# Ledger of designs, part 27: VHH binders against ORC1-type DNA replication protein 2 (cdc6-2)

Target 1, 379 residues: ORC1-type DNA replication protein 2 (cdc6-2), of Methanothermobacter thermautotrophicus (o27636)
Amino acid sequence: MKGDKRRDIRDILLHDETLFRNMNAFDPDYVPENYRYRESQMEALAVCIRPALRNGRPVNAVILGSCATGKTTAIKKIFEMVESTSEGVVCCYINCQLHTTRFGIFSQIYSKIFGHQPPETGVPFSRIYQTIMQHLASEKRALVVALDDINHLFYSKNANKVLYDILRAHEVFEGVRTGVFAVLSDIEFRYALDKNVDSIFIPQEIVFPPYTREEVFNILRDRVRVGFYPGVISDELLERITDHTMDTGDLRYGIDLLRVCGNLAEADASPVIGEEHLERALKSTGPVNLIHTVRTLNENEREFLRILADAGEDMTAGALYELFRESTGSSYSSFNRIIEKLEFLRLIDTRLTGKGVRGNSRILIPRFSREDLRRCPGF
Below, E stands for the ipSAE of ESMFold2; O stands for the ipSAE of OpenDDE; V2 stands for 0.75 times the mean of E and O plus 0.25 times the DockQ between their complexes.

## First folded at step 7 (VHH; framework vhh_gefurulimab)

Design q5 (from n4 with S99E; at its last look DockQ between E and O 0.70; V2 from the best seeds 0.51)
Fold by ESMFold2, look of step 7:
Structure q5 (fold): chain B 379 residues (1-379), chain A 121 residues (1-121)
Amino acid sequence: as target 1 above (379 residues)
Amino acid sequence: EVQLVESGGGLVKPGGSLRLSCAASGFTFDDYAMAWFRQAPGKEREFVSAITWSGSTRYADSVKGRFTISRDNAKNSLYLQMNSLRAEDTAVYYCAADEGFYYDFGEYDYWGQGTLVTVSS
């Protein structure tokens, strides 16, 4: 009786049937059927692409909004609609957190067009670029590229080249029609393009404002209706989750709270999510973006963050290195590579301290709170 | 190792001509866009001219009509024919190469050491 795998499996299945009818509703990658409150933004995106469907040049756009305001979902939905309607427009979504180089960006475009990756290191960039653009010209296909979290291309110092390569292709490849959707999730990010890039990138601005409390509640309730069986969570608890979501300003936090509450209730063999499940979830859940980014770090990089978080508000790179070396034994070269990586990931900022003095020392500034870091797994 | 070696600089009187050359090695020349930049004393480096793998050309407004960029892929060489030279053209001229497009900004991967062009009476 004890250790019977068939009974254990049945118990697992019964939990899934009692609470979650579609766990995907709580996944970060979920694209909801009922995508609410963005009708005007969807219309603006469609207007930008429509010339490409009519043998014209797409209109460039800058898509502005903090994380979890629906920008990525909107882009994916409009690209899906265009692809279902026409073979004459190539729609390529690129996450610039993952693809930060000129070669990486154009490899993604290549894969979208040809259905397979280019050879990794044996083919020069110019050949990949020419192959893409010759295809677009010969097949009379337009290209729309969404550069999600484009700030990462500025950090890697690739933004000017990438934009120029895409938007000026028509000068060499007659008839090629291209457009760029530049997506900015960090509304505090300041950047400048080279004047010769800026003159060709004249975008339509499309703003994704923060959701109101009422909108957040309704979005979360829609997810509950898709993801849970009826009666699993009360509107009272959903109102509390909404309040916590508003405190963070990140819709993903609310969605993750729902998922965690569901999992905790299943573990308790409870048919409903109760107050006790929400309280436990609140203690274990941190900001979703910080958690995902921190998971990618090795132990030395994590130790760097621990030392920075423990030290207080301002800390020079020199002071941090002394503590870091004592803890890890790492070289200054390795330490500098970590600074560059963490700044690239927008986990820290650097600031020069001296003006007109002989030497300068970098100040390392965390982009997270000590409290939020401690909520992350492994800290 | 990639090398770009400029030659052909020198002293010339206003209205005169010079032809700059850049010999390239260490990479497949046909796969690269090539450019000339220049830097006058005390000034920031500025774009002069660029040419794609396919032979399309671009010129800074200040040199258009007077300078001609060309390339000889068989000889792995880049050229800049400079006519009607002016005192303002005095600068160190740099050869640049990049696998990308023909940029008119200075984010090229490879640079030569430069060759001095002096335009004076």
Scores: ipSAE 0.577, ipTM 0.864, lowest interface PAE 1.8, mean pLDDT 84
Fold by OpenDDE, look of step 7:
Structure q5 (fold): chain B 379 residues (1-379), chain A 121 residues (1-121)
Amino acid sequence: as target 1 above (379 residues)
Amino acid sequence: EVQLVESGGGLVKPGGSLRLSCAASGFTFDDYAMAWFRQAPGKEREFVSAITWSGSTRYADSVKGRFTISRDNAKNSLYLQMNSLRAEDTAVYYCAADEGFYYDFGEYDYWGQGTLVTVSS
């Protein structure tokens, strides 16, 4: 009965040896120095921005690709390059999951330009807007705005306003040069975008295809190279991690798996990541994350997930709301908040159907099976 | 409560002139772009004119050179001077307000009840 020697937490904390050369390499927001396999996309992005560097108007773009195809990284990287080469172009990355209001979005732009947030109280949107555009005009600086996950702006019904405010700024402010990179994870939303901005938004389409297995392996290998010391993880183990990553279709999973394995190995005072660490990591990153996430949900949020899990395929948000309302008595606003939260938590996906009386209907799709959810305590 | 109240509508002969007014209340008028829209019977609401907070103006092609939009911030009022009126200008005219400038009525936060303009011989 080899007594499970509960390693003293102090020993774990005070262990001086680390397997990590650079732990940040495994962060979701990490931008690698060598961004491989997206050269054509990067070039396309550069071409869109190039006019702005020459006192012209940047070309608008729609960036299309599934989750974890490197869209965000590419945009951030190109923006960094542009800003490093010219002061005449302001590049602003905005995550529309976090900023869904017109005021919020332009506050981010404001902050990017001026280095501080606009006043929180008493300043109307128009003042912020004017300040931004006047500055751009006076300083002869072009503005490129990346709206990441722009579909969230459509849900908040602010998409048109935001796009118009940016794209039509030159109509009000002489000499202003603005461009928009709209980033979409859903191809269906491309059509919705076109309907709303038909005459103003003439974008170049830049597609980010899914990574191949080889590409995933090499990307992970590069992360290992930067993030771990040499010899910490074998290529064989990395191949296995790659396989698991491919199964999920999410590169971020693989990156996180590497991090978790590293942490486990360190906890075990192992100089290398072994198969046992991978096995443990797989157990922890799968249903365990779901369990933890579901535990954080309130009763209404769980109820919605139940409803969604029980619902047939391709149910619209409207139909689901009726069910949810009947069950909880909750308002539509509450319902929308729940959807946003669950989407943010990656418990559900949303798609726009492009078909609806007053616009695009939204379809809600659970990412987890009912069986998986039932394994979660409290569900 | 935000209110936009249009006035000045009525019957006018072709070639005649009319001045519409919109009285705004319940918001900081100076910080808003203002617009006129119109809706003819059986037709969709269409953009007529807009004026930004800075005084920049836009006109639909159909009214360009004939209509003039203006604002008086001291009076919280929007105006539309309509000259050389035509039968096709017959519509209910709506005042709209937003902090942004838009050609689509649906994008404006506030709107009035409208005033009828009839151009007929």
Scores: ipSAE 0.323, ipTM 0.748, lowest interface PAE 1.8, mean pLDDT 87
ESMFold2 (binder alone), look of step 7: mean pLDDT 85; pTM 0.867

Design q6 (from n4 with S54L; at its last look DockQ between E and O 0.83; V2 from the best seeds 0.00; counts 0 for: pae E 3.8 > 2)
Fold by OpenDDE, look of step 7:
Structure q6 (fold): chain B 379 residues (1-379), chain A 121 residues (1-121)
Amino acid sequence: as target 1 above (379 residues)
Amino acid sequence: EVQLVESGGGLVKPGGSLRLSCAASGFTFDDYAMAWFRQAPGKEREFVSAITWLGSTRYADSVKGRFTISRDNAKNSLYLQMNSLRAEDTAVYYCAADSGFYYDFGEYDYWGQGTLVTVSS
């Protein structure tokens, strides 16, 4: 009866030996020093910004690629490089999932420029806008704004305004030089823009293709090199992690899997990551995360997921709302909130369709199969 | 409550002039861009003119040189001087307000009820 020696939590916490050289290497926001396999994209981004470094207007760009193709990292990296090279260019990265309002977006720009947030109360948008643009003009600084996941601004109906505000600033403020990097997972973005905005945006298209298996392996290997001490993980195990990563189509999964494996190995006081750790990690990162996430959902949110899972492919938000309304009696506002939450939780994806009588219709896509969701308690 | 009330519409002969006014209330007028839109019967609403909170102006090509947009912040009022009116200028004219920039698309925060302008011989 080999007694399940429940390792004393204290022993786990006080264990001085770590497998991690740099735990941050496994963070989603980690920007590697060596950003490989995106040289052409990086060059393209640089070319767009280059005019700004020469007292010209930056070239606008649309950055296209599926999730986890390195778009965000590339943008952040190029911005860092630009800022390190010149004080004459302000680069502002904005996650539009987090900032969906015009005020919110320009507040981020403001903060980037001035090092502090604008006043929360009593200051109208126009003042913030004016302050930003006047500063740029007076200081002869160009502004490049990356709008990551800009599709969220279309949902909030702020996309055209925000783009217009940035791109047309030079019409009101003499000498202002602004550019926009719009980051999208889907090309349908172009169809959602107002014609007047589209006529001025004129973006360079920069595509981020999916990583190959080899690229994924090498990227993960680099993370291992930075994040773990030598010998902590074998190449064979890394190959397996790569395979699992490829199955998900999300590089972030692989990175997180490495982190989890490392944590498990440390917890076991193992000097190396073994197969047993990977197996345990796979069990924890797979349906378990889904289960946990689904558990946090309220009844209406779960109901929507059920409806969505039962719904056929390519259902519009409008159609789904009708079903949801019939089931729950909920308002459209509530419905939209649920969609946003579920998207944030990465339970669903949203796509804009260029085809609709009154504008772009939103298609909602579940990220998980009905079978997977059924495994979740309460679903 | 935010209100935009248009006035000054009416019947005018071709080549005539008309001045529209929009009285704004319920918000800080000085902080808003203002615009005029128009909608002719059976047609979509179209941009006519806009003026920013700084006084910068924009005009549709169809009205450029004929119409003049202006604002009086002290009176919380927007104006559209329309000269050399044409039959094709016949429409309901709407005043619009937005806290941001001047837009030539119809995504303004606030709208008036409109005033009818008829240009007919």
Scores: ipSAE 0.620, ipTM 0.862, lowest interface PAE 1.1, mean pLDDT 87
Fold by ESMFold2, look of step 7:
Structure q6 (fold): chain B 379 residues (1-379), chain A 121 residues (1-121)
Amino acid sequence: as target 1 above (379 residues)
Amino acid sequence: EVQLVESGGGLVKPGGSLRLSCAASGFTFDDYAMAWFRQAPGKEREFVSAITWLGSTRYADSVKGRFTISRDNAKNSLYLQMNSLRAEDTAVYYCAADSGFYYDFGEYDYWGQGTLVTVSS
């Protein structure tokens, strides 16, 4: 009756057009089948566990790196590999955001070994602990526990006890062999171990550095190949997404850009992701949130961010303070107050060097790109 | 509800002996690790000795060979036999209990109020 291009309502309801062949590839909890660019870290983790496979004690490790550098994925993959090749090592991954108490931690270990939770009432911690350690001794199994986001055990004041309980079990339970992988993703709380815990927790440091641009591009390309049908996004657009990812320093941003671009293209009924979809995705994320947050800052705090953004590489707080003092004349106490405020506003992260050297051992890491900061008023 | 009550402190001459007791109530004694800590005037509290629910013991180096920790589960009591006492052993001695392992640092769940031991010539 009319030359109307309007789709039949039934066609619209029955149409299942999508650009995604696997949307899960863009989920933050996705574990890729092809995990690359961490071969040396994977090898270092394996070397820590290897003594346990040879009837020896595992080597303790501290796994250091900013968010989205693959620490959790690497640990889960090495644990899966060890468990697939040997029954002689119990590998227990524990998210310390969820399990912050001594009872909770050891209940997770118990469940890993026995396949069910211990009874919560009527069974004291000492019996759960004894049951675990007697099993390890009698079955000649080593235990490796990964304590992910271990900061939360320090906040709950459980870290010293948990580490001591795991690492000194052999003193009471002959033949028990234990090790701990302590994972530090973010530094929300500064911590120190009791000297008597520190003396038994002598870890191998394993650092997960930021990915290079080539590595980021290849990681994102792998996600595109898993998550989109062929031809949905050009390599040229992927290069641009890589550049934006590098500017933020956060791989999660690039993965989220891919997801948002795909959603926008589907909403437009487009068979491909185009430049207009990327432009819209960029406007819907990133700089708008940054603009609102920086409006709350005074001029000294803004100068702090300018200096940090202009540095171009990881900076210690001491190095930044020298430049900040020259520009503003501010005291170190004022400078330190700014660090605390910017961490609270999630504009920066603070990371320990891991060397334990006295003095200024904090590394200051922006949670924004230089490009995005330049988009903000006053920058 | 949980209570740890120390007794047996007092004045003793160098080279002498003293036995401290700690009566425990409000928990299943057999399931807990027990410890002694001490605090001299102007000093931080320090570890003295600990014993697990299985009877394994640990001693600070400063007291090893002179002090003996023991427990009597039938009486819910912890003991510290202190021999060859020295002036440096003068301190308030605290009984401590923990539902976990035995620790040589002061993060125990329950603490007594302390008993004074004075070693003076």
Scores: ipSAE 0.546, ipTM 0.854, lowest interface PAE 2.1, mean pLDDT 84
ESMFold2 (binder alone), look of step 7: mean pLDDT 85; pTM 0.864
ESMFold2, look of step 8: ipSAE 0.310; ipTM 0.735
ESMFold2 (binder alone), look of step 8: mean pLDDT 85; pTM 0.864
OpenDDE, look of step 8: ipSAE 0.608; ipTM 0.858

Design q7 (from n4 with T52S S56T; at its last look DockQ between E and O 0.86; V2 from the best seeds 0.00; counts 0 for: pae E 2.9 > 2)
Fold by ESMFold2, look of step 7:
Structure q7 (fold): chain B 379 residues (1-379), chain A 121 residues (1-121)
Amino acid sequence: as target 1 above (379 residues)
Amino acid sequence: EVQLVESGGGLVKPGGSLRLSCAASGFTFDDYAMAWFRQAPGKEREFVSAISWSGTTRYADSVKGRFTISRDNAKNSLYLQMNSLRAEDTAVYYCAADSGFYYDFGEYDYWGQGTLVTVSS
């Protein structure tokens, strides 16, 4: 007598042979207790906020660095430290990928101050804004807002208004003190602000350089010690993960490899992570930032990326348009808007052909590998 | 439907005065910042004056002391009193409205069709 046996999802969830001591150590939002290699950047951030603790205005900052260089962690840590020290400074972290509108940004600030969201409808922006600023004035509290991935506000054409609304509040609400930390995954702030906004946003630049190989290895080893039981992964395999991480330039890739390797080893009921688990993980993991950004794209934008990735060499905008039009039927105007959006999202670069300024033809350069793109949803 | 309708433009001699009006409908006027922008032929649109929902005003340097912006919330109307007019004030003047702040750049949510002011002898 023979039957078909199926594993219950409950049995999978209740596995008692786990390699993870603390799976949160591999979470993208994990804030390590031992935050290393960013002492000078932490000091610079503290110096920008310190005037707010002394009844002065915070200093604006632009926080620059490639993805996964610790920018978000540093901001969250300094905000936690400031708030533990004083009630006189409101620190508000906002992910601009999630909150791209003027109303959305100020709803997050409102929620930080009052502990609940404002009504989504029926309340004009001016009343939410006034409520926030009247509170700051009457309670003599400064406001520091971190706008993480601020490039999304430029894409949504909200950056000028948001910066102006925050930084010029004192013109209507006497005594209000505000500052902005603008965070960007680049080594240079290349976005143009209106001249009248630029004159009020005069930031200190704080650069988060790439980690060295030794720094990456040590960061990953610290995560292993927190996240796995002893002996689960060898230093030899960790060195390999470090090398792959260095190849991508994205620390989160290495952290994700550790998580996937652990999951694969558990699924195999193995007491350790072996070379076979790493090989399987390498086929299935991609940069977390690429995955998040690609999720925001529509089908035509995805098709653009597929065609560009399939080219295998530098492709002119003209050549890509011919293929894109055949596949999608889109106009040249729509095609150009996609180029602008994808360059803005840091998925492609453009370069003028030849030596002429603003030549008629552009070379389109992907910021991703074809292999990494294939690991993203919808590809 | 949001509407901003300008009026009061016309021909005036240098040194003269005009008063522009903008009648607003389709939104809660009291909750909006209002502004005037102008565009001379062949030139970029430029900021003239703005007034917040609370009555705080801002002026371009080129018009400060000569122009006065005001609003009448009971009549849902925006005004621009233009005194000591000069030839360089010749432009199409646009009324603008925004639910946010009283910006001195041209990213307002709603715009009127404009009214022509010509300063000439």
Scores: ipSAE 0.438, ipTM 0.807, lowest interface PAE 2.9, mean pLDDT 85
Fold by OpenDDE, look of step 7:
Structure q7 (fold): chain B 379 residues (1-379), chain A 121 residues (1-121)
Amino acid sequence: as target 1 above (379 residues)
Amino acid sequence: EVQLVESGGGLVKPGGSLRLSCAASGFTFDDYAMAWFRQAPGKEREFVSAISWSGTTRYADSVKGRFTISRDNAKNSLYLQMNSLRAEDTAVYYCAADSGFYYDFGEYDYWGQGTLVTVSS
């Protein structure tokens, strides 16, 4: 009965040997120095911004691609490059999952320009807007705004207004030069825009195709190179991690898997990441994360997730709401909040359908199978 | 409570003139863009004119050169001078307010109840 030598937590914490050269390399927000396999997209983005560097108006763009295709990273990287090159261009990245209100979005722009947030109370939106645009005009600075996951602004019914505010600013403020990078996972975005906004947006389309297996492997390898010391992980093991990553279709999964494996190996005081660490990591990152996430859900949120999981493919938000309302008696407002939360938690995906008479209907798609969800306690 | 109250509507002959007014209350008028929309019977609401908080104006093509939007911040009032009225201008005219930029689409924060303008011989 080999006694489960419960390693002293202190020993784990004080272990001086780390496998990590740079743990940040495995962060979701990490921007690699060598951003490979998106050269054409990066060039396209640069071309859109180039006029702004020459006292012109930046070209608008729609950045299209599935999740984890490097869109965000590309945008951040190009913005960093631009900012390092010129003070004449302000680049503002906005995650529309986090900022869905007009005030919130422009507050981010404000913060980027002035280095501090606008007052939360007592200041009308118009003043913030004016302050931003006046500053840009007076300082002769161009503004490029990346709206990441802009579909969220359509849900909040702020998309047209926000785009209009940015794109038409020159009508009120002479000399203002603004551009928008709209980032979407779905091309249906164009159908949701008001005709007056669409007529002025005129974006360059930049597509981010899914990474190939080879590309995924090389990207992960680069992360390993930066993040781990040499010899910590074998190419064979990395190949396996790549395979698992491909199965998920999410590069972030692979990156996180590497991190988790590294942590496990360190905990074991192993100088290398082994197969056993990968196995343990797979057990922890898969259903376990789902379980943990589902555990954080309240009863209504779980109920909705159940309804969604039981629902057929391509159900509209409206149809699902009826089911949800019938089950819980909840308001539409509550329903929308739940959708937003579940989307944020990456439990569901949402897509806009261009075919709705009174507006774009939203389709809700579960990311997990019913079987997977059933494995979650309380589900 | 935010209120927008339109007035000045009525019956007018083709080629005639009418001035609409919108009285605003419940918000800081100077900080808002204002707009006029109209809805004819059986038709969708359409943009007529807007004026920004800075005084910049926009007009629908159908009313350009005939209508003039203006505002008096001291009176918290929006105006629409309508000249050379046509039968097709017959509609309920709505005043709208938005805390941000002025739009030529119907996404405004606040709306009035409307005033009827009838252009008929």
Scores: ipSAE 0.617, ipTM 0.861, lowest interface PAE 1.0, mean pLDDT 87
ESMFold2 (binder alone), look of step 7: mean pLDDT 85; pTM 0.864

